# VHH binders against o26223: the designs that were tried, part 182

Target 1, 191 residues: o26223
Amino acid sequence: MKLLWTSQHIKVTVHIDGKVSKMDVLEAIKTRRSIRKYQDREVPEELIDKILDAAMCGPSAVDERPWHFIVVRNREMLEKIPEVHPYGAMVKDAPVAIIVCCDSSLEKIPGFWVQDCSIASQNILLAAHSLGLGAVWTGVYPLEDRVEGIRRLFSIPEHVIPFSVIPLGYPAENPGTRDLFDPDRIHLEKW

## First folded at step 12 (VHH)

Design w39 (framework vhh_8pnl_2)
Fold by ESMFold2-Fast, scan of step 12:
Structure w39 (fold): chain B 191 residues (1-191), chain A 120 residues (1-120)
Amino acid sequence: as target 1 above (191 residues)
Amino acid sequence: QGQLVESGGGLVQPGGSLRLSCADAGFDFSRYAMAWYRQAPGKERELVARIYSGGSTNYADFVKGRFTISRDNAKSTLYLQMNSLKPEDTAMYYCAARYFTSYIDYDTYWGQGTRVTVSA
């Protein structure tokens, strides 16, 4: 067996304060938190590609898959998002944001594109979390002023509806875990 | 980083009560999910109770209704109130703190343990 330097390959070793664990699906779902503070670090394109691959794997009504995605890395554009989205102030501090859109020309069953784009948005959040990134879903649809503001800002065509803006980056905050299980919301056999 | 120091263990008769304490010298106790584990002679270490930073709690089935976990963030102290103690509760009791340093990484700090013997 050869040591790592004998193969002409340099490996970067990062010492971290914690234990590195690969997250299973249930753990990812339960430990994902909205992250609004980001390190001043670039997110590699390869990680964005993995996140978008996961986004497109969601179930879709009648397999219509109406989602399109805009990846925004341009600082000037990120800084303009809070001007059209009052609760999106954190976006200007993120290294990248993904805008989830619905192409209405791909819609096969009226109204279900909202569920489709919600599923895609959640998959982005979970995939980002599983890859060591933090993200937050900021709502666009159905708020008409935000829809039109985002459409204008990113030159989105009239037949395409911006659904959510998801800033993401390496986390600069750690809100900890939540326990949201509420048995009063579970009904056996009937209401 | 931090130090977990357990206290309150001892010898008690069946049906008796003990209160365990775990003092955390860590900087940001309020952010930690805290837990009590135990290890009986010849057995694996098992979770007894957990309390999250927000105050939600989880209990092992074998202690439900008998043990209560609580925290005092101002004192950086975790407690375990143990009532109706049984010989089967005899074990070393360990305090644990989990703090997520990122969403894929965490630190788990363990105390040295405190011994609980339910007499006979």
Scores: ipSAE 0.000, ipTM 0.108, lowest interface PAE 18.1, mean pLDDT 82

Design w4 (framework vhh_8pnl_2)
Fold by ESMFold2-Fast, scan of step 12:
Structure w4 (fold): chain B 191 residues (1-191), chain A 120 residues (1-120)
Amino acid sequence: as target 1 above (191 residues)
Amino acid sequence: QGQLVESGGGLVQPGGSLRLSCADAGFTFSSYAMAWYRQAPGKERELVARIYSGGSTNYADFVKGRFTISRDNAKSTLYLQMNSLKPEDTAMYYCAARPFYSYIDYDTYWGQGTRVTVSA
């Protein structure tokens, strides 16, 4: 009963502060941290476009791809998010936030939209990190008061479900990295 | 799992008020999102108001400020307080229930409806 792990290195080209570098995708995954403090600096539209492109590249159950995104830059609107999301206080200090939504009319298999929108949310976090930005996933679904608060605030239709609010910006903190590997959570052949 | 039963409909003059009730003991009421729909003759059924277990509410634009949806989880009862009624509010009113994580198209339980007529 011996578990052996070997690291792999997969290189991708990333733009960090306008510069090109080769980055290990595993390193990007392992070094991404939740960032809740942001510089007073605008995020260029080009970077938001790249992040949203990455978000839409996630796997989706029966290729339903039910995600829609609201990009919020308006300061007054960002300041209202903490009023309907008690643990979203950092959103008011971010230069931009992305709201990940599910359009239920696009759902082909019941219930799998939660996984689809989770994958899109994680891709936003990873893409932001790879571009030198910081972000954090603040939970909306399945908390009904947050779902309805966000829906009303952004005029979201009844058949569309707000899933997460992800503020992002240039990081004003560096929490460092964590090594979270736990071999006791891995079972070979049987439980 | 249970059946929803609406009550409180009737004939009322323009500007009047009615309170609709919807009762069920056949499922876990407190874990369900509850809604009122209406259907006028020759028209499709439309959402009037929805309420979630935590008390959050959504209203159709045509009833905002006039109707109030509320729930009593201890009594497993949903209410719709209708004020300043107009002739265009004339319809069959239906109670609906779904798990709060479901889509509007998956409202699982429906009542038989209660008729509201607003006319002289």
Scores: ipSAE 0.000, ipTM 0.113, lowest interface PAE 16.7, mean pLDDT 82

Design w40 (framework vhh_8pnl_2)
Fold by ESMFold2-Fast, scan of step 12:
Structure w40 (fold): chain B 191 residues (1-191), chain A 120 residues (1-120)
Amino acid sequence: as target 1 above (191 residues)
Amino acid sequence: QGQLVESGGGLVQPGGSLRLSCADAGFDFSRYAMAWYRQAPGKERELVARIYSGGSTNYADFVKGRFTISRDNAKSTLYLQMNSLKPEDTAMYYCAARDFTSYIDYDTYWGQGTRVTVSA
């Protein structure tokens, strides 16, 4: 029995097109970088579905889970994003982007939807990285001009707030990892 | 693991209706996202509709408003209700299952397909 359940809980998958590389959680967190240059290569829908599943697995204040997602693959639409988002120039060169939104009608505790959508956005970045993709979080909320620009461009209703735009694709750059540990930001017992 | 078995295909006239079924003989049907794909001769396989374990659905624009995907977890069965059928819907229709909760298992499990012909 112990050999059986142990074997079933240890999974290794080999695809026709290669091996699935395992990345532990700490490695994924420490090696994830913002990627703004992408290969001219389609991202399979199956990988987008895995990323969105991971996005919805984040903790949420009083379990309100207010997130909704728009998946954008249309080249003309991707090319229009930089017109309403000044720091989103890389989006036009990505094969796909995910827009993270909050449905305010699902909000149970005022203001915590920002944390909820931040968690979903970070999970998208980590999941993409773990699957061999690169992504970057471009901020929309709380900048009113960007919020209204994105809402208008994608016909988002008034009760829904666009939070972030995350372009993703196979990376065409490798910026390396950063050592960001700062012990001066850690206080033992008290400030 | 298990095998997907499609049924319900056949010959119908334009404007007709057809209901496809896909039975999963495996365990944990409720855990899988289920989908219908189609492939016409000489063309690539394309997504028609998907239903996630939580009940959320996605439809291709070319079937939106005409087709409805649904699942019965107690019976381990996936359905596709096809209304207002057009000659362009003629294809082999495939059932697909994928466990998006498993980041190690990237495989999509496929059925053998069921043929739909829309012709006078």
Scores: ipSAE 0.000, ipTM 0.140, lowest interface PAE 16.2, mean pLDDT 83

Design w41 (framework vhh_8pnl_2)
Fold by ESMFold2-Fast, scan of step 12:
Structure w41 (fold): chain B 191 residues (1-191), chain A 120 residues (1-120)
Amino acid sequence: as target 1 above (191 residues)
Amino acid sequence: QGQLVESGGGLVQPGGSLRLSCADAGFDFSRYAMAWYRQAPGKERELVARIYSGGSTNYADFVKGRFTISRDNAKSTLYLQMNSLKPEDTAMYYCAARPFTTYIDYDTYWGQGTRVTVSA
């Protein structure tokens, strides 16, 4: 028997490209895309603050919240990221990037910091999208050469692990949405 | 620690209406996805409707446009409004709950059921 799906939308008011619009949480999740091309426009500090606030609101294993963030706006520094991250070429063209880091001294349960930093990274992507910005998660951990390269570039202490580099800006591309719903991955009653 | 108790079933004529209730005496109700299932004699239980902690709903095709699921988190109560009832809706109706904050692939808690009979 086929199931009819309906959703009650929880709507929030957001500013998108100078316009005020309503985007519910489900729409934000379903329409977020990786954005790798950015307008030559500065992202206001107020928006970065809102994004980082959202990043810190994620659940964390035993409430360890090990995340730290580096905000990079310096053009020379952004241009050096592709030298240590082969798939980070778009970072040099972004007006700003956020580096998500784990302070291992805050870790209470071994290994869960990866999940904690993944949650923070995803919240950054969703918050950026809701504010009319585009962003992309470029992986750093667990690739040792990238971890060490980013550490050296930003003078990151040995007890702190760079996890992801997320360039963001006003989008200069508009990829279509994806239909990713796969009912074969849903099991009712039991496996 | 937590118990689900259904009520509101009964005998009704075809085309009639019933409102089922499910009271939750022990859960943090607002954090559970809740559902109504039914089971006719000799058949397996089937999902009728589900409502998630955020309020989104889904319905089986055979009740589309006739049944409405809703919840009152302050009263820890789940409802099923059943309109335009048909003889084939005759079944024992069960409410079920699963935690939304944990990954599980099936409902964890079940009630005792309430009987609905649609007959002339």
Scores: ipSAE 0.000, ipTM 0.083, lowest interface PAE 18.9, mean pLDDT 81

Design w42 (framework vhh_8pnl_2)
Fold by ESMFold2-Fast, scan of step 12:
Structure w42 (fold): chain B 191 residues (1-191), chain A 120 residues (1-120)
Amino acid sequence: as target 1 above (191 residues)
Amino acid sequence: QGQLVESGGGLVQPGGSLRLSCADAGFDFSRYAMAWYRQAPGKERELVARIYSGGSTNYADFVKGRFTISRDNAKSTLYLQMNSLKPEDTAMYYCAARPFTHYIDYDTYWGQGTRVTVSA
């Protein structure tokens, strides 16, 4: 039970046209951390709704918007994910996971769906953090065994590609802050 | 789809109360977000109130403080308690079930509606 990392800690105000007026976006980006330990607490459906809304607000190549999402709350199904995803052990302990998928029939520009799904995945992580939740991106694509395993486990059609599995919940860990600014990676005018 | 059955509509005087019920006959009610919509003659169907599977609620501004949405998962029943009814509340009221949000590719189940008339 932590007052830190609750939705009460992070506030967002959005205008009628969808523009943010009172969210500290830079702070959310800088303080988001991968969270792999979760409290034994249900995540309300309205928070999942807000996270998925944010996921779909990212830019996509030629506005193809190829995303589909599977929301997994079933404990038995969550416990099977580590069997097909070696680095997804924490998923079995999460109250919920979101599987980000690409419907290839919606793709207008070959290959850009990877970028579209990456943007959606990052928006899920940021939105979760802004709402007092913790989450972690576990990679599926382009690892063929993981793609096939997740597809079979969740009955995903052949034209749909599972991209990432993102467990989330109320955090049961508080990792320290990171100072990642590296000026040697910034080149002015030329390399 | 016809898995939801509304009841409790009727004629009432301004200032009166009605309790609407919506019974589920075929899906896992406890996992669905449930909502009440209404449609007045010549108007678009509009959201009145929503209740998520966890019990959180959302209300249209025009019913806040007057209507209360609730659910009984053991009875697979959704309720709408309507108090301080006004003539402008006159409409056909519909029950709707959806697993989460319109952003997820799930079927929305609708009832046949129950008529509420607030006479002047």
Scores: ipSAE 0.000, ipTM 0.162, lowest interface PAE 15.4, mean pLDDT 82

Design w43 (framework vhh_8pnl_2)
Fold by ESMFold2-Fast, scan of step 12:
Structure w43 (fold): chain B 191 residues (1-191), chain A 120 residues (1-120)
Amino acid sequence: as target 1 above (191 residues)
Amino acid sequence: QGQLVESGGGLVQPGGSLRLSCADAGFDFSRYAMAWYRQAPGKERELVARIYSGGSTNYADFVKGRFTISRDNAKSTLYLQMNSLKPEDTAMYYCAARPFTGYIDYDTYWGQGTRVTVSA
């Protein structure tokens, strides 16, 4: 028996700038780019629900699933994010942002919540891309000033840690794809 | 199941050139990362050069500027062009294939080797 590799396991139909395209999982991963410019266009609640569903489907250490999400649509609140996040200027222009948080009361293995929330954040980026939206991960944890700034701004309790702020919307830019494959980072059998 | 067959080895004088070939007769060559390894008498097997499905290459420091790895996906063949050969290049040269995919956990496929001897 010959073992055959397949290029794709699922196919996804996406809307990109009003045009429909089919994208497999590998294509979605390779073509996703950080998007920092958004159209003046509302993102339907149905799409946010699909993105958050995908975020919660990520693997989690000992199935602790410590993530909580804050969905921010209020313009005044979005405009305050750059005040506590120096590299979050684009958030004020986004129609919506998702704040990924860790509820430490749900943590079963010390330290693994960072990986759990990273996985959730990446799923948000991929799901947004697959649905014709653009997004960017702006880092919060482990920068204490940003963590406490976001906590105060959104009334986040002490046992919950804000991890990332992800603005998203319909893209108003189309950066070219990147070929990031670096063979020097791959070691066969040993270092 | 794929089988790798090396050819092109031989006896050559220092400063000479050889072109090694590795033919694949059983799998989808274009989807595999390919490499050349060598094993000198009494030494461990070491990586000489690798080439990924997309064409990116990586070389051991001891062959940079002298050896060139290339592939022909239409012919399912891997090549190693060896120039400016030195006595220390004397070894059995092995072709290797490994699928670079998260879905299929394959071990490295090895050929039987082709002998290169560099001596005056």
Scores: ipSAE 0.000, ipTM 0.087, lowest interface PAE 19.6, mean pLDDT 81

Design w44 (framework vhh_8pnl_2)
Fold by ESMFold2-Fast, scan of step 12:
Structure w44 (fold): chain B 191 residues (1-191), chain A 120 residues (1-120)
Amino acid sequence: as target 1 above (191 residues)
Amino acid sequence: QGQLVESGGGLVQPGGSLRLSCADAGFDFSRYAMAWYRQAPGKERELVARIYSGGSTNYADFVKGRFTISRDNAKSTLYLQMNSLKPEDTAMYYCAARPFLSYISYDTYWGQGTRVTVSA
């Protein structure tokens, strides 16, 4: 047996909008875009499971893993989100949204839960993209009115802090690619 | 609330095969993630295989290549095809179901189990 034909870069085959796409990790990171328009099409529960599994695999300060997630599919509840989140209008048109929360009772280092929940949110966006879905991060924390509005709407306890609302669906828009590499932001050996 | 009924267990010789069935997985079977667990005498219950509503599957390492989980949504039935059975597969086998949203990280509905004994 010889393994001389093995590629160093393995591309994952993904079905996107009925078409087959091949994507490695770097390509997924570079091509992920905020998606705010969704097809009228159900997102299967197994894809949500894969996304949440990926969200929980992020690094966490002192392994505190303070994240909790609320999955919202109920249309009445989705339609109420824009009432307490002024820049969340697209959520009502999504088939599903994930609310990323921090359980402060699990926090071991004060303040690092923000980084933990940011990592979980980004993993949701990347996992969704890799599975042929589109998503967008809408900010909740640190805006006190949004935090309190989302808390009341979803009966979130006082020791739990809603961090972000991420609507997901099959994309109904295709934003162009971006080239964001800026060498002026890279400093060798010293500032 | 949901009713799960396992069948197909029995006594089989090493190297033999059995097919387990689980019926009446509760309301809207097609929307549930389904699983097979087992519990050997004196041991904790362990996951054998899971199948999601869309048909994707996950297997425990100790059954890969030997067991196949499948579902028939039209018949509201979950199956476990067990091949190349070994004495260490001897256990009570349980069917379990998660609600539509499996993110709760635990199975909500459980059957009463079907016994599998692998012995000469």
Scores: ipSAE 0.000, ipTM 0.179, lowest interface PAE 14.7, mean pLDDT 82

Design w45 (framework vhh_8pnl_2)
Fold by ESMFold2-Fast, scan of step 12:
Structure w45 (fold): chain B 191 residues (1-191), chain A 120 residues (1-120)
Amino acid sequence: as target 1 above (191 residues)
Amino acid sequence: QGQLVESGGGLVQPGGSLRLSCADAGFDFSRYAMAWYRQAPGKERELVARIYSGGSTNYADFVKGRFTISRDNAKSTLYLQMNSLKPEDTAMYYCAARPFYSYIGYDTYWGQGTRVTVSA
């Protein structure tokens, strides 16, 4: 499978037989899966830039936009993440990871930075998928030992809170599709 | 409801050691991240060390390898073991506490301080 990128932010996938397909928004949402196995292949800087642009496009409470991002490509640093994050073993095998952080000095409304950083994290996952990459959200906040382990490892200041670690790369696995639609969770007009 | 109270400061010669304590009578101490800050004359207050409810620690570069922060949740007491003290360590040392889930990311409760002087 070959991946081509367009100047209009449209991902174009070229199959081995030369056929072309593209992913719309609903398809991206429905087919995104957590990917924990990556090819030994570098992710171009341009794709990381597009992913971070998408991360910053989410809604933010009272326009506080408190997120900051650390892009980690250094193999030695990636290999240390599992030491402070027990469910982050796959990070050491990824070509790159993005750490989503909150700068608490930018917070304008109490507590909404968590929602802002959650939205940014999900946009990273969706954008990566739309660009032919695989990624997984590994939780950091609100788990105290993980927050402080990541802070120490990446020299993150005390007023900045690491929220999530998202390894990403070209996928080396193909998990099956999930049918998660549950109409019992939909109520019309009232509970 | 609780108040933080520091103790253990004093005068010590260069190369000496001191152990600071911070006691709290009212907190659910185990739910708070605890820290030691210091302020030298004419300087801003700076973080020395922090310890989280799960036991993880963070140290300022200028004390790394010399100071050790620890806590005793059963006694609601925070400690700072200071070894190989230098004249530059001379300051008022403050105990601080914050709920781990504090959105502001800063300490909300402070003690009155204990003075450490490193000189002949």
Scores: ipSAE 0.000, ipTM 0.112, lowest interface PAE 17.0, mean pLDDT 83

Design w46 (framework vhh_8pnl_2)
Fold by ESMFold2-Fast, scan of step 12:
Structure w46 (fold): chain B 191 residues (1-191), chain A 120 residues (1-120)
Amino acid sequence: as target 1 above (191 residues)
Amino acid sequence: QGQLVESGGGLVQPGGSLRLSCADAGFDFSRYAMAWYRQAPGKERELVARIYSGGSTNYADFVKGRFTISRDNAKSTLYLQMNSLKPEDTAMYYCAARPFKSYLDYDTYWGQGTRVTVSA
């Protein structure tokens, strides 16, 4: 096996005096993986606050920032998510989940809230990874049954649309890294 | 820094097979996408096959179904299995390592090449 300091790797899996070592942005993007198995460890509130701060820093169409977030730590509620989300079985084992929502009353231009909430969701995944946590994006929108199920479960108002459910915690798996770079998808100057 | 070293070339009859190898002499092999290129006399160098660090592959249309690219990260070695060889496959075959960050059509490191001749 060959592992060199110049290779792409996770730099921020070590906690030192409650602080996490710095991870380069490119390394965070390239080494983030979907994590579906979590340690039986509480995620501190300060880390959730940092993740949500990062989520709100994404660009949004005409600065509409339509996102709202529900932080779910209640075990009984986390255990009910798989009942309304068929591919959300891992959520019941997570110490916390974030539900990304769109408040349609904040929408300034039709349809761009989807991109806005996608950006917020990805920022949650990257921020979690940079802080030594693992997370996975489980899709809600545009699947109407999942949208309605999550809305009812969390008493979400009619004008608010649940977009994604992101369970997160300290990783209990390491799927490794992927090299997805494909130069054949890059066209210089023209197609 | 070091060099990619190709081997396995030779003279073979049409319909024959050859296996080319490329040994890493000091590069971070597991991190790089690797490729085989070839250059026939009087022609430009052309891509034959690529393999990415995760194992996904791309092949030139003229070798699809006949050539197989593979890598052994533990041995830092790249392979090209060439079956059903044709006279048109006659060329110098070059191993190339791309920098992980590169999005331009160039390779960081080139080997010296190994000659493949397909003739009766």
Scores: ipSAE 0.000, ipTM 0.081, lowest interface PAE 20.5, mean pLDDT 82

Design w47 (framework vhh_8pnl_2)
Fold by ESMFold2-Fast, scan of step 12:
Parts: structure tokens; C-alpha cells; sequence
Structure w47 (fold): chain B 191 residues (1-191), chain A 120 residues (1-120)
């Protein structure tokens, strides 16, 4: 039996503003947008658990799965992130952020942890969207100053590399639709 | 490869100042994040200050406002200006160089250290 929550063990059906229907995978991919404005609403622990479960399901080079995640809900800590991340101003206004990290002690093939953590980050964005939340990927690695700033703020050990900071919440903006299909980028049989 | 060589340590009275230097003796240190660590007798090494290849800095809380780290890439030299020294600053001070984008994120190059003693 799965323990969904540490203190509550609650299994609930989550309804989000009556707008969450079963979204197929293609719809989720095509309609996901970066969301930087959030409602003043708590994100339930159950939804964070579902998002992190999805994050850990990504493919990983030689199945190394080097991912670790820090879940930040503390307002004081969220407010400090923009001090070390210049493009992270929206994080202070989010109800929660997830920091995606690589534990280098789990790495089996050099350098592929970047792809592994990119996949985990994208899965977080897609899972959040499918659950009626909005999120945005703010880049940390490979920007040395941001990596060390985030490490210091969250007491991250030297063998662990912070990769991305992903604030999330119920969306307070609707950026509209995008049509990005470009057939000129598709080549048949040869360039 | 090459080696890091520290200098500038010595004996000072509380409230005094020292300037430590760390010279690169044969590698391209402009590619490295540089740091000062210290180790007091019977204690583990601890980070004092770090300066990244791009020039941004961070400091341990116990030296904030008193110490300043800087680098001169043309001279391949790292500095630590230490002001308002306290007896608890007494330690061996080490220069360290970490390769940019090391996937292990391990400090791979250490100097031999320079001794700082703060005593009345």
C-alpha cells in the first residue's frame, strides 16, 4: 500500500476549477504554456506527489536516475530565490517551487545527467499542466553563479548539482494558443 | 595541471588586517572558480569565500562584511583581503581551484596553505 502523504494518508479526488478533464498526451504537449502568474491558492500535497511521481518516470541514460527534488513552500525561502536567480522574480509569488537536482554519486555515464534532469523538468511541466496547474522552467545549470547561489540557499552538498527551479501554482494568466508546426523543418529521406 | 601557492599569512593583533595571495604556478586559472578555505586545529576545512569565473562572489556568514575576495586573471592571482580580524579567524588558509562545469563538482587543486594567527 502506497503512503500518499506523510501525516494524512489521504486519498482524494482533486477537482480544479471544473476545467480539468482527461487530457490526452498530444493535447497536453500542444497546450502547455509557461505560466508566471499564480493565484493565491495552496497547491495540495497530493498534486505535488503526482507531479514528482511523473518526474521520476522519465527515461534516463543507462537507467542512472540521478534525480533529487527539493520542494519549497516556505515563503521566506521562495522570496530569496530571485536574489540568486535574475530571471526567477515570479518564484516569490508562487505557492510552491520544485528544485530539480542531480546527485552525482548516482551518475553512471559522464554528462548524461543534464539530459536526465531536462527530461525530469519537462515531465514536471507536463504533469502540472495535466492537473490544471501552471509552471515555468527557470534555468540554473549551466550558469555557474546560479548553480552556486541556489546551492548555498538550500544547503545543497557539493556532490549535488541544482539544475532547474520550477515555480508552480494555479494559473492567474492565459497566454493563449500557439501554432508552432513548421513543415520547412521536416526533410524526407535526406536533408 | 600546475600548482597553487599561497602567501601573506602571519601573526596579527585582534582588529588587524592581512591580505592573502594565491598565485597560479602553471595552469589557466581564468577557467576556474576560485575559493579560500580555512582549517583550524582539530576542525574540518570550511569554505570562507568563493569567486566564480564571471566575477560574482559568495561569503560564509562568519566573514561577511569583513573579508573581500578578488581575482586578477591577467596576473593569475587570487586575493583575500581580511579586515577586523578576530582570534576565531586563526587557521591555516587554503586556496582551491574548481574546474568549470565539473560533473562531480569537486575541488581538484589545492595549495599548501598559509598560516594566519590572530593573538593578543
Amino acid sequence: as target 1 above (191 residues)
Amino acid sequence: QGQLVESGGGLVQPGGSLRLSCADAGFDFSRYAMAWYRQAPGKERELVARIYSGGSTNYADFVKGRFTISRDNAKSTLYLQMNSLKPEDTAMYYCAARPKWSYIDYDTYWGQGTRVTVSA
Scores: ipSAE 0.000, ipTM 0.114, lowest interface PAE 17.0, mean pLDDT 82

Design w48 (framework vhh_8pnl_2)
Fold by ESMFold2-Fast, scan of step 12:
Structure w48 (fold): chain B 191 residues (1-191), chain A 120 residues (1-120)
Amino acid sequence: as target 1 above (191 residues)
Amino acid sequence: QGQLVESGGGLVQPGGSLRLSCADAGFDFSRYAMAWYRQAPGKERELVARIYSGGSTNYADFVKGRFTISRDNAKSTLYLQMNSLKPEDTAMYYCAARPFISWIDYDTYWGQGTRVTVSA
């Protein structure tokens, strides 16, 4: 029996197989890279469940938790995403993509749903990386044409806003590590 | 089906009135903030009036007191009542919709426009 994960009713099985991340938190944060090339390998449902569980664990303004997720595995649908998202060409080559959405009916405080969905999107990227997968955040909101293109393509209701499209899979590239620490951006006590 | 269609434009004399309508079938109209924009030839498109799902309104200063925006959610129709029309009101008038979230700074659905000409 399959879990419901593309609808408003989702159940997770995160604890069934006892899988554990091999990365500590700092290593995951520092070594995560955008991955745009994927192996021709299916991503198991159990890993998607773990990733979505992590996505929902982010802090949320006044605990509104407005996020909904669409899991896309259908090849024809993945191939149509670049038609409405010009920088989403890699999505057609991914085995799966997650669309992060905001249900505006769950909004309790104006504007913070963008931060909530950004946190959920980043948690997807970190969780995927920690589980040996690669992913990339492709921006949808606040770009009008992309929002409406994705809404139309996936039959998303008018009160729901597509925020990001995150293709993921087993990586077929290994970008080098980046050293991004800049002490000049740290100010003690005052600017 | 997520398409907005304007009607009610035409030629009127200065001081006259027109009522514009904007109809759509296919989305939950009540969850969208609706707007009227206009664009005169060679000019940028400008906001005329906006109405939110709860009925609150915002008007451009140049139409305040003369134009009234209203909505009928049961009929999925937006209206603009234009009174005391002036030659400078001559433009293409566009209906637009944005999702209910009021901080969204762009409109996601647009109509093709209806022409209003106020003769000198």
Scores: ipSAE 0.000, ipTM 0.090, lowest interface PAE 18.7, mean pLDDT 82

